# VH-VL binders against q8ixk2r445to577, part 111

Target 1, 133 residues: q8ixk2r445to577
Amino acid sequence: FFGMLQNKGLTDYCFDYNPPDENQIVGHQVILYLCHGMGQNQFFEYTSQKEIRYNTHQPEGCIAVEAGMDTLIMHLCEETAPENQKFILQEDGSLFHEQSKKCVQAARKESSDSFVPLLRDCTNSDHQKWFFK

## First folded at step 5 (VH-VL)

Design g4 (framework fv_zigakibart)
Fold by ESMFold2-Fast, scan of step 5:
Structure g4 (fold): chain C 133 residues (1-133), chain A 119 residues (1-119), chain B 107 residues (1-107)
Amino acid sequence: as target 1 above (133 residues)
Amino acid sequence: QVQLVQSGAEVKKPGASVKVSCKASGYTFTGYYMHWVRQAPGQGLEWMGYINPYSGGTKYNEKFKGKATMTSDTSASTAYMELSSLRSDDTAVYYCAREKYGDYYFDYWGQGTTVTVSS
Amino acid sequence: DIVMTQSPSTLSASVGDRVTITCRASQDISNYLAWYQQKPGKAPKLLISAASTLQSGVPSRFSGSGSGTEFTLTISSLQPDDFATYFCQQYYSYPYTFGQGTKLEIK
């Protein structure tokens, strides 16, 4: 799968990565932003190694979650995907992070109407269901 | 080059409605949110809401719910903001403003449309 | 709603002066603050984003600082072209809110 990774519950929101520096694409938090149809910062690829890749810039980035954290951040892709970069896109649309045993949920930022993808306990909520558009 | 061109000044009677347009050029219209901001005479700026031209989705400031309606026409690359049941306190300059992609602040503004409500 | 308070409402200054305009948010907005310049009869123009990031084409005499709830716009050596009204805006949460403006006048 590849394209815009859209939320079923927040139907206008897509995974988005907008690095401020073209020469340093890693280290920033992945956000949710209203779906544009522009590609670029909203273009992701789900790979056979269970990675969510950001292919717009070189070197390619892979979404990861650090131990003890619930935010999704951009890391460099590895030749062999480390456990913190593996997400299982399940038949029901849930995006399961194997290392933490949690699911990616569209969630509100602190004191904000802006949204970000965060790890939460897995539920059958549409806010935890994702699809490529 | 990015340009937002708004419709001309309007003078309306109380109770009427007015529809302000904002024509975009120089970029992919559906790739950027369009916000509306008003400025009453001698006062500050007030955020009214936004429209996502790709989906047609909108978000309104509670103050303008039921008062303002935002729409867009992708074929014409034009955003619209309609005010209904005009009162004298709706007299203001109305601006369209483009949201900087992924950063939320306004990088380009229309020139403004003056709406005067008088009896 | 987040309330943005600017001070002063009017500031009189001379060319060459260092001027400072302050903006206070009623709650923590991190660095999600923009500064705009507005001249009579014109639309606002973005000067500074993310509290301190100077926009392309804006003279280096303009600078922004602050985070959380207290923010400052500074013009290090005032020029004739700088007499205008300045607004701060938070874009941390909806509804987006603006300060009431600071009018910079010739002394």
Scores: ipSAE 0.007, ipTM 0.564, lowest interface PAE 10.2, mean pLDDT 86

Design g40 (framework fv_zigakibart)
Fold by ESMFold2-Fast, scan of step 5:
Structure g40 (fold): chain C 133 residues (1-133), chain A 119 residues (1-119), chain B 107 residues (1-107)
Amino acid sequence: as target 1 above (133 residues)
Amino acid sequence: QVQLVQSGAEVKKPGASVKVSCKASGYTFTGYYMHWVRQAPGQGLEWMGYINPNSGGTKYNEKFKGKATMTSDTSASTAYMELSSLRSDDTAVYYCAREWYGDYYFDYWGQGTTVTVSS
Amino acid sequence: DIVMTQSPSTLSASVGDRVTITCRASQDISNYLAWYQQKPGKAPKLLISAASTLQSGVPSRFSGSGSGTEFTLTISSLQPDDFATYFCQQYYSYPYTFGQGTKLEIK
């Protein structure tokens, strides 16, 4: 699957990656932003290795979660996907992070009006359901 | 099992202060915001504010700013809400309720603490 | 502040009836709406989040719908345990606000 990764509950919002410095594409948090339908900073690929890749330019970025954290950040993709970069897109639309045993949820960023994807205990919430558009 | 257990009923005189506690168990206390909601006799629910136990940060409904003070003790997994300068119209049931960190809705509530302010 | 208005304020119904409670927001809140059930002397219990997401352990006869400013809670076949007061709540912006409540009474 590839395209804009949209939330079922937060219906106007998509995964978005737009770091402030083009020369440092890794290390910044993935956010949610109004879906614009143009690809670009909202274009992601779900791979057979269970990665969520940011494919705009080289080197390609892969979404990862650092140990003990709940935020999704952009890392460099590796030849063999490490466990912290593996997400299982389940039939019900849940995005399950294998290493932590948690699910990706649309959430409001603390102390701001912005939205971000965060790891949370898996529930049947529509805010934990994702699909490619 | 997630539980929020609140302190017992309080009867106070006008001008006094009261501090209500809410002890959390069955989950990671610092992973969820703790909110306080008031319900006056025969009235609806009124949001007072929240505390983020992870940072100690608070957000108050303007109506309760300067009247209510929210604190937490992460070692005891307990949130507190103190009301100062009590008046008869502070008589209500006070609830604590947890919210998903930075998002949602109140998925679990304490049993409520009745505060009665009378002569 | 976002004002939440429920209708009706009271509703009399019989076991087996289909009942609908409406909640209106004074401005667009997307789907950031929750429904709670409160029985006399008890704390509110979350039934539905995100306008339509049924919470685990809540009977399937409960359903929610709507987005923007108009929302509904439906009970498809009333059971004795469903007689209670129901509240809607917006969590789109602070301060969080609740509807005034709808009391479901035995007819």
Scores: ipSAE 0.007, ipTM 0.535, lowest interface PAE 10.0, mean pLDDT 85

Design g41 (framework fv_zigakibart)
Fold by ESMFold2-Fast, scan of step 5:
Structure g41 (fold): chain C 133 residues (1-133), chain A 119 residues (1-119), chain B 107 residues (1-107)
Amino acid sequence: as target 1 above (133 residues)
Amino acid sequence: QVQLVQSGAEVKKPGASVKVSCKASGYTFTGYYMHWVRQAPGQGLEWMGYINPNSGGTKYNEKFKGKATMTSDTSASTAYMELSSLRSDDTAVYYCARERYGDYYFDYWGQGTTVTVSS
Amino acid sequence: DIVMTQSPSTLSASVGDRVTITCRASQDISNYLAWYQQKPGKAPKLLISAASTLQSGVPSRFSGSGSGTEFTLTISSLQPDDFATYFCQQYYSYPYTFGQGTKLEIK
């Protein structure tokens, strides 16, 4: 699948990546932002290796979670997807991170009204349900 | 120190176009969205839209589609907002305002550019 | 579009007063609300984000509260520098919309 990765519970919000440094697009946190339908910073590819890729025209960015962390960070993609870059999109819409055994949840960023995708224990919450549009 | 410096006041005839600039300094220009907000004389604030300087992508308030065009020049760290086919009711102060990625509110504002449309 | 309505439109007060300005959204916006202060001839200045988060450098006499559709901005002890127009803004949905403003003037 490819397109905007939208949350079922937080219905107007999509995965979004707009790094603060134009010369270093890797190493920053993925956020959730109002779905604008223009692609670009909200356009992601879900691959057969269970990667969520940014920059579909250039395979330079893959969403990852570093050991011990709960935030989603942009890393360089590898020829064989490492475990920290694998997310299983389940039939119920859950986005399951294999290495941590946790699910991606739409959650509020500390001290801000910004939403971010975070790893949380898996629940049946609509805030943990995702789909491509 | 973050600064947004806008171009000077403009007086235009009906039917003309005007291009307002907003020069950013003190931060990575492409890492933040730039919004435009208008304020007609004695009136409240009206959101016009934003540009993502990193991608060039724009989101407009439907009221300003076809009237306003937002662009940016990353080499100059400058955002632009052009108004076409000017009418008297385009007379207003136009502000650029920065959004910290994902925060949605405007933490820094330009000083404003007054555009007056008169015959 | 989400309509933001402020009350009162004009408020007269004296230095030292406790002042409350209200903002109502036409639909539930959770806590996606910011408050701005604008002085004549100047750009708006952000005071509060996320309904209640005071911005750095803003005096502690300012506070915000509310969620859903009803929001308030309170100034606990009004100072001369506080006479200005105050605007609320929702950022829950496009287009972003502002209240009409509340002008706080000297009694």
Scores: ipSAE 0.060, ipTM 0.698, lowest interface PAE 5.7, mean pLDDT 87

Design g42 (framework fv_zigakibart)
Fold by ESMFold2-Fast, scan of step 5:
Structure g42 (fold): chain C 133 residues (1-133), chain A 119 residues (1-119), chain B 107 residues (1-107)
Amino acid sequence: as target 1 above (133 residues)
Amino acid sequence: QVQLVQSGAEVKKPGASVKVSCKASGYTFTGYYMHWVRQAPGQGLEWMGYINPNSGGTKYNEKFKGKATMTSDTSASTAYMELSSLRSDDTAVYYCAREDYGDYYFDYWGQGTTVTVSS
Amino acid sequence: DIVMTQSPSTLSASVGDRVTITCRASQDISNYLAWYQQKPGKAPKLLISAASTLQSGVPSRFSGSGSGTEFTLTISSLQPDDFATYFCQQYYSYPYTFGQGTKLEIK
C-alpha cells in the first residue's frame, strides 16, 4: 500500500523527502514535516519486500539505514531489497528495522519545528507508531 | 534563483562589535536553516553555528559561544551574525550558507563579509 | 569533535592530468561528506554531496567516492578552471568540521 506515512504521537507530521532536483534524489536524509495531504514529497509506498519506496521520480528511491547509524537516508532501490532497506510495519504500528533491531521514532532535529525519523530502542511510545493515510 | 547577499566589509577597532547581515531571496526564507562559516586570512573554513529562521532556534559551535550571536528578521528575509568584544584574531571573512532541505550540506553561499580588526 | 584531514595540502598538476585528493575522518561518518571548491576571493561552491552525488552544473570530470572514514575527490582530466582550493566537510554531527584544504596549483 501507499500514501502519507504519518506519526501517531507527533500527530501532524508525515515522512517527507524533498530532493534538490530529479538528478539528485539519493544521499539525502528523510525528514518529518507537517502533513499537507497532497502526496508529492510525502508520498511513499510500502512494498511486499518491506521497503519504504519513494516513487515520485525514476530511478526510484528506497529508505535505508547504514550500519551503526540512526538516520534514515534515501538510497537507490535494488531488484532484491538489501537488509538495510527492510522495515517491518507491525500490527501495533511500530516500524521495525530488523537489521539493527531498532524502531523508527519521530525525533527532534535541533528545533521545535524540525523533526526527523531516527532509529531508537523499541518502546511502546506513540512516537514510534506509524500509519499510512 | 536563490541568492544570499551579505553586507559590505567592516574595519573595526579592538573592543568594538560588528553585525553582519545576509539577505535571502528566491526561496521561502523560513523553510531553511542558515549557517555561518568563518575563514581566517589564508586559512580553512570553520563552522560557527546555525539559526532556524522559522523558530529562532540556534546552535553554536562551542568555540564561538559568547563571541557570536545569531538572529534573523523574517519580514526582511535577513539573517544576522553579531561579533562582540572584537580582537585581532576575529579578522576573517564570514559567510552565510543555506542548509539543503532535509540534509545538512550547504547548497548556497553568500559572497562573504570581510571583517578586519586593527588599531 | 570529528577531525577531517586532507592530503596532500598542496598539489601541483598540469592540464589533462588525473588528480586525486583524499579526505580522512577521525571516526565513521558514513557518507555524510561534501566537497567544496573555492577560488581566490570567492565563496566556496558545492561540488559533491553524500560522498559521491555530483551536483547539477558540475562537470562530469569530477567524481567522489568512499564511505566511513576515507574519501576521495577525483578530477579525471584537469582543466584550467579547476585550479582552486578544495575542502571536504563532514555533516554527520555537530560541530560540522572541514578539512584544512588542498590547494591545486599549476605545475
Scores: ipSAE 0.008, ipTM 0.534, lowest interface PAE 11.0, mean pLDDT 85

Design g43 (framework fv_zigakibart)
Fold by ESMFold2-Fast, scan of step 5:
Structure g43 (fold): chain C 133 residues (1-133), chain A 119 residues (1-119), chain B 107 residues (1-107)
Amino acid sequence: as target 1 above (133 residues)
Amino acid sequence: QVQLVQSGAEVKKPGASVKVSCKASGYTFTGYYMHWVRQAPGQGLEWMGYINPNSGGTKYNEKFKGKATMTSDTSASTAYMELSSLRSDDTAVYYCAREGYGDYYFDYWGQGTTVTVSS
Amino acid sequence: DIVMTQSPSTLSASVGDRVTITCRASQDISNYLAWYQQKPGKAPKLLISAASTLQSGVPSRFSGSGSGTEFTLTISSLQPDDFATYFCQQYYSYPYTFGQGTKLEIK
């Protein structure tokens, strides 16, 4: 799958990666922003290695979650995907992070009106269901 | 180049309604929330609400619920804000403003539409 | 609602002066604060976002600082083009709210 990764519950929002410096593509948090249909910062690829790849700039980025954290951050992709970069896109649309046993949920950032994808205990919530558009 | 161009000034009688337009160009209209902000003569700025042009979803400041209605026309890249049952205290300049990318400040503003309610 | 209070309401200054405008939030808004400049008869113009991020095309004499509840806008050497009304705005939580404005006028 590839395209804009959109949330079923937060229907207007897509995965978005907007690094402050285009020459420093990794190390920043993945956000959710209004789906604009133009690809660009919202274009992701789900690979056979269960990676969510960001191919807009080189080198290619892969979404990862560090041990003990709940935020999704951009790391460099590796030839063989490490466990912290593996997400299972399940039949019901949930995005399961194997290493943590948690699901990706559209969540409000702190007390602000900004939204981010975070790891949460898996539920049947539409905020944990994702699809490519 | 991003531009927001609003409709011209309106003079209305109490009890009338008015519909202000905001035509966007230079970007993907459905990719950004459009907000409306009012400014009464000699006064500060008041946030009225927003519309998401992609979904048609809206959020209103409680003060303007039942008074303002926000809509958009994606094919025309135009946002609208309608005020009903006009009173003299609705006299103000009404601005459309685009929400920034990935953060919620207002990066581009329309030139403003003056609405005057007089008997 | 989060109340934004600016001080002073009016500020008289001369070209070349260093001027500082303060904005206070009634609760913690982190760095979700923008500064706008408005000239008579014109729409507001974004100067600073995220409390301290200068917008492209805005002169470097403008700077913002602060976090939490207290914020400042500083103009290091006032120019004739800077006489205007300045507004702070929180975008931490709905409804978004603005300060009452600070009118910067010629001394």
Scores: ipSAE 0.007, ipTM 0.566, lowest interface PAE 10.3, mean pLDDT 86

Design g44 (framework fv_zigakibart)
Fold by ESMFold2-Fast, scan of step 5:
Structure g44 (fold): chain C 133 residues (1-133), chain A 119 residues (1-119), chain B 107 residues (1-107)
Amino acid sequence: as target 1 above (133 residues)
Amino acid sequence: QVQLVQSGAEVKKPGASVKVSCKASGYTFTGYYMHWVRQAPGQGLEWMGYINPNSGGTKYNEKFKGKATMTSDTSASTAYMELSSLRSDDTAVYYCARELYGDYYFDYWGQGTTVTVSS
Amino acid sequence: DIVMTQSPSTLSASVGDRVTITCRASQDISNYLAWYQQKPGKAPKLLISAASTLQSGVPSRFSGSGSGTEFTLTISSLQPDDFATYFCQQYYSYPYTFGQGTKLEIK
C-alpha cells in the first residue's frame, strides 16, 4: 500500500514528515497534519517487511519506535527491517507495533495543540484506525 | 493566477459584529487551508486560526476562541471570518492567507481588510 | 506559546549595503521558520521557508540561515525595493507566532 496514511477518528489528519532538509531525514518525530491529498511530506509506503517508508526524499526513511518510548521517529531503513520498525496494518485499520504490543493512536502532542501518532494500549477507538488514501 | 480578494473596509461601533470575506480564484479552493492573521496599527502579525474548506474543520488560536468564527462557502470559493462583541482593541487589518501542501507557512495572502472599531 | 524575538527592531542602511536581521525562538523549532517582507499598506510576501529555502521569484540577494533557536535573514546588496518591514514566523507549534518585525529604513 502507498499514499497518505489518514486517521479515521481525526478525519482531516494524516501522517506527515517534514525533515529539516534532505540531508537530515533521520531523527525527528513523525507528526499528524491536515491532509492535503498531494503526497509530498504525507506520502508513505507500507512494505512487505511491515515497514512504513518515507519516500519523498533520498535516502528513504523508516518509522521506528525506540524501546520504552511511545513516539514515532524517522530512522534510516535497513536491509533487514529491525523489530522496532515493524508495524502490522490489520484489516480493521489498527496499526500494531509488534515489538511493544501497542497500537498507533492519533493524540495531542504533550504540551501543545499539535497532533502526533503515539503508541498506546490497543482499543476499539477510531483514533487508532488508519487507512491509505 | 492565484488570487485572494477580500471585502472592503468596515467601521463598526463597540459591541457590533463584523464578517470579513476572502474570495479565492486560480486554484482548487477545497484542496488548501485558509488562515486568518490580524495586524493592529503599528503592531506585528497575530495568527488567529484556520479553516479546512474541504471538511469545514477549524483550529483557533486560544486567544480568539469564542470571539472569531471561521466558515467557508465551497460553491462560492469564499472563506469568512466573523468577529463578535467588537472592542476598540480589535481595530486592525485582517488578512486571509493560504497554506500550501502541509508546508505550514503562507504562500499567498489577501490584500487585507481594515476594521475600525470606534464610538 | 513560542516567543519570537527579532533584532534589531529598526535598521538604517544604504543601497548596496549587506544587511542581516536576526530572529530568535524561545525554544527549539528546528528549521520550521519562514521570513516575510511587508511594504507599507501591503500584505506580507513570503520570502523564505524552512529557514533557508528561497521562494520562487524572490531575488537571489536574499538568503536565510540557522536552525534550532537562532536564525538570520541576509540581503547581500540592498536595493531600493528592499526597504520594508521583515517578519519571521515559527510554524513548529500552534499557535503560530511571529517576531515583532524589523523595519529596514533608508539611512
Scores: ipSAE 0.006, ipTM 0.530, lowest interface PAE 12.2, mean pLDDT 85

Design g45 (framework fv_zigakibart)
Fold by ESMFold2-Fast, scan of step 5:
Structure g45 (fold): chain C 133 residues (1-133), chain A 119 residues (1-119), chain B 107 residues (1-107)
Amino acid sequence: as target 1 above (133 residues)
Amino acid sequence: QVQLVQSGAEVKKPGASVKVSCKASGYTFTGYYMHWVRQAPGQGLEWMGYINPNSGGTKYNEKFKGKATMTSDTSASTAYMELSSLRSDDTAVYYCAREKWGDYYFDYWGQGTTVTVSS
Amino acid sequence: DIVMTQSPSTLSASVGDRVTITCRASQDISNYLAWYQQKPGKAPKLLISAASTLQSGVPSRFSGSGSGTEFTLTISSLQPDDFATYFCQQYYSYPYTFGQGTKLEIK
């Protein structure tokens, strides 16, 4: 699957990666922003290795969550996906993070008035349901 | 400073419709979901549904589908909730409440609009 | 639908007392529970989110605990301003549901 990764509960918001420095595309937090339908910084690919890839720039980035953290950060993709970069997109739209056994939820960023995807205990909430457009 | 200001009390006859407004100020109106909750006299709180003012998308409690209609006016920063075919058991205080961004609980509430349905 | 049950329905207490209110969910809701305070003629006010997170501006005498199906709201030293009705709310799944309320009144 590929396209804009949209939240079912937060209806008009999509995964968005807008690094402040194009020369360093990794290490920054993935955010949620109004879906614009143009791809670009909202274009992601879900791979057979269960990665969520951002390949708008080179080298390709892969979304990861470090142990003990709940924020989604852009890392460099590896030939074989490490556990912290694996997200199982389930039939109901949940994105299950294997290493933490938590689900990706649309939530407010604590340090600002922006939306971000965060790891939370898995629920049947629409804010934990995602789909590609 | 966040404020939600609702329209005044309404008295309606059975079969009529009523439209309650909720005017938001002190924040970006399109950035937050607006929920509606009712409270019948002497009773608890009952969730009716929400509207996303950015898209106009709505989600209703199944009990209120076909009965309640939620809309919003972005230029006026106002959310609306209309009840049709009013019955005496629709007598209640109706609240609008803002969802804290993606966290589902309600951080700010309107003052409430009393709707009385009587013959 | 998830049913939320509060106990007691009415609680009589005196200023300075330690009071606890219980909320039970009909199924596991993790920590997706909020507590609201409602004074007569007023809208509810958010006190606690995520079962135990005290909201800004809420007095420290209020605390919440619990997870899964059993939750408690505690007021460590009751003040006159605290006589009100308290509601729990689950936001684990739609439709969102509230407890029936606990009325805290003067003994």
Scores: ipSAE 0.007, ipTM 0.570, lowest interface PAE 10.2, mean pLDDT 86

Design g46 (framework fv_zigakibart)
Fold by ESMFold2-Fast, scan of step 5:
Structure g46 (fold): chain C 133 residues (1-133), chain A 119 residues (1-119), chain B 107 residues (1-107)
Amino acid sequence: as target 1 above (133 residues)
Amino acid sequence: QVQLVQSGAEVKKPGASVKVSCKASGYTFTGYYMHWVRQAPGQGLEWMGYINPNSGGTKYNEKFKGKATMTSDTSASTAYMELSSLRSDDTAVYYCAREKFGDYYFDYWGQGTTVTVSS
Amino acid sequence: DIVMTQSPSTLSASVGDRVTITCRASQDISNYLAWYQQKPGKAPKLLISAASTLQSGVPSRFSGSGSGTEFTLTISSLQPDDFATYFCQQYYSYPYTFGQGTKLEIK
């Protein structure tokens, strides 16, 4: 699968990655932003290795769970995906992070009106359901 | 147990080059990025760059581009950092440090290699 | 480049004291901050990652807090083994940058 990775509960929001410097594609937090349909910062690929790849730059970026945190960040893709970069896209639309046994949820940043994907205990919430457009 | 063992101290003349080694053991060498950090006498830490031993890919701090060259030998589980055209301000302790993929911080460090560039 | 500034540069304290070291980033780095301890003649040792995650084997008297641009490292009850230089590091963007260090000395 590939395209815009959209949230079922936050209907108008998609995974988005817009690094401050195009020469530094790693280390920044993945955000959720209004789906614009233009690809680029919102275009992702789900691979057979259970990676969510960001193909705008070379080398390609892969979404990873920040160590000890519930935040998702961009890292360089490797030939064999490490555990913190593996997400199981389940039939019900949940993105399950096997290493932590948590699910990716669309969440409000604690003191703002912006949204980010975070790891949370798995529930049957539409905010934990994702699909490619 | 994880260990990073670096080569011994070097004393060089200005204009020379030096190659520091960092031998890894106790883990899968190709599963971790190897970073290089320097510390001038009495000063703080300065990030130089990294090498991905799995691909040979490198990322340099702009300040060290054309000055430092990072390589690795996977069969020997050893990373190298070579400095060319040495100047007195290259006098420092050079550390190798390991990053687990996706973690970005350094969980294990080598003991350091002192490089002195004499006037 | 992101500039990391630590305060104080030198801190004098006694065994049993609660000490706090601060670290300020010149721009928002979220929680992409690590703390390292360095003893004279030794390599740095990782204490805390992601601003507040204590590393395995590090005594529970160490704790980290903060997000965005302001961060603190706290030692709740200072022990003799804790006299060292402490560095913060941002890993939010390249180049990775460190604070200038805080030297914790015996009072």
Scores: ipSAE 0.005, ipTM 0.535, lowest interface PAE 14.9, mean pLDDT 85

Design g47 (framework fv_zigakibart)
Fold by ESMFold2-Fast, scan of step 5:
Formats: sequence, C-alpha cells, structure tokens
Structure g47 (fold): chain C 133 residues (1-133), chain A 119 residues (1-119), chain B 107 residues (1-107)
Amino acid sequence: as target 1 above (133 residues)
Amino acid sequence: QVQLVQSGAEVKKPGASVKVSCKASGYTFTGYYMHWVRQAPGQGLEWMGYINPNSGGTKYNEKFKGKATMTSDTSASTAYMELSSLRSDDTAVYYCAREKYSDYYFDYWGQGTTVTVSS
Amino acid sequence: DIVMTQSPSTLSASVGDRVTITCRASQDISNYLAWYQQKPGKAPKLLISAASTLQSGVPSRFSGSGSGTEFTLTISSLQPDDFATYFCQQYYSYPYTFGQGTKLEIK
C-alpha cells in the first residue's frame, strides 16, 4: 500500500513528515496534518517487511519508535527491518507496533492544539484506525 | 493563489478598542494556523500569538495576554485580532501571517493594518 | 525568551557588492531560522527557511547558512531591488522572536 495514511477518527488528518532541512531526513517526530493530496510530506509506503517508509528523499526514511518512548520518529531504513520499525496494519485499520505491544493513535500533542501519532494501549477507537488513500 | 487581505487603517483614542480583520483566500482556511505580528513605527517585528481556526484554540505571547483577543469566522475565512484599552504605545502596523504548512515559519503575510492611537 | 541579535544594524553598500548579514541566537535553535525581506510600506516577504532553504521565486544571489546559534544571510551581487530591511526569526520555540533588523541602504 502507498499514499496518504489517513485517520478514521480525525477524518481530515494524515501522517505528515516535513523535516526542517531537506538534507536531514531523520531524527524528527512524525506529525498529523490536514490531508492535502499533494507534496512530498504526506506520501508513505507500507512494505512487506511491515515498515512505513518515507521514500520522497534519499536515503529512504522508516518510521520507528525508540524503546520506552511513545512518539513516532523518522530513522534510516535498514536492509533488514529492526523490530522498532515494524508496524502491523490490521484488517480493522489498527496500526500495531509489535515491539511495544501498543497501537498508533491520533492524539493531541501535550500543551498544544496540534496533533501527532502516538503509541497508546490498543482500543477499538476510530482514532486508532488508519487507511491509505 | 494564497491571499491575506486585512482591514483598513484605524485611528483611535486612548482607552478605546480596535478589531483588525484578515480575510484568507486560495487555501483551506481551517488547515493553517494564523499568527499576528505587530511593528511599531521604525521598530522591529513582535510576535503576538496565533489562532487555530479549526479548533478556535489560541496561544498568546505573555506580553499580550489580557490585551489581545484572537478569534476566527470559518464561514467567512476571516481571522480577527482585537486590542483593548488602547495606549499610545499600541500605535503600530498589525500583520496577520499564515504558518507554513507543518514548518512553523510564515510563508504568506497580509498587507498590514495601521493602528494609530492618539488624543 | 530566545533573543535574536542582528549585525550590523545598518549596512551601506553599492550595486554589485557582496553583502553579509549576521544573526545570533541566545541559545541553540538548530536550523529553525527564517530570513525575511521588508521594503518600506510593505509586509515582510519570506526569503529563506530552515537557515539555508531558498524559497521559490527568490533570486539565487540570496543564500543562508549556519546552525545552532550563528547564522548568515549573503547577497552575492547586490541589485537595486535588494535595498530593504532584513529580519531573522527563530521558530524553535514560543514565543517566536525576531532580530532587530538590518537596513541595507545605498552607499
């Protein structure tokens, strides 16, 4: 699958990645923003290795969650996907992070009106359901 | 094509209030934060705060808390900034500016509204 | 608050000159710095974002560099249209803050 990764609960919001420097694609948090259907920031690919790839820039980035953290950060893709970069996109739309045993949820960033994807305990909430558009 | 068009110049007496408007066109108004920046005559730029038109949520520079009120009208694609209890040192050009998509800097600015406070 | 300091406050130059404007942040802001150009009676115009990314439609004679606390804006061959006031802005944290401005005027 590839395209915009959109949230079912926040219906107009999509995964978005826009690093402040186009020559540094790693180390920054993935955010949620209004789905626009254009530009490189919202184009992602879900791979057979269960990666969520940001392949707009070279080298390709892969979404990861560092141990003990709940934020999604862009890392460099590896030849064999490490566990922290593996997400299972379930048939119900839930996006399960195997290493942490948690689900990706559209959430308001602490002390802010902006939205970010965060790891949370898995629920049947539409805010934890995602689809490619 | 993105445009931000502000209301015309205002002349007010001390103690009055003024409400400046900023009409947006050429993009989805609720998808972008709208910021307000002022510039006193011959001075630099001073950030006042922002409004999220999608939620109505606001964030103010501490200096302007209780002094400025930001609102928006989604049906009119218009943001407003009201300044109360005007003093002579509120004389300035007031700009609205759109936050660049996910980037946090200002990619489009209104033309500015001159507010003059004098007796 | 992060304090942004520009130098010089006023710079006199001639058409064809190479000019450099410096901006210093009171703490590390990584590359979260923008440069704006303002002509008399006009709103500021974004020139450079992320310290070094030239905006679409901005002439290639403009360039930005730096990271952390020290940043520069360079105009490689000054044109008549470039006489204006230039501002740097940090967008690393709220409140957003601007430098005091550098006025580029005809020598």
Scores: ipSAE 0.006, ipTM 0.529, lowest interface PAE 11.9, mean pLDDT 85

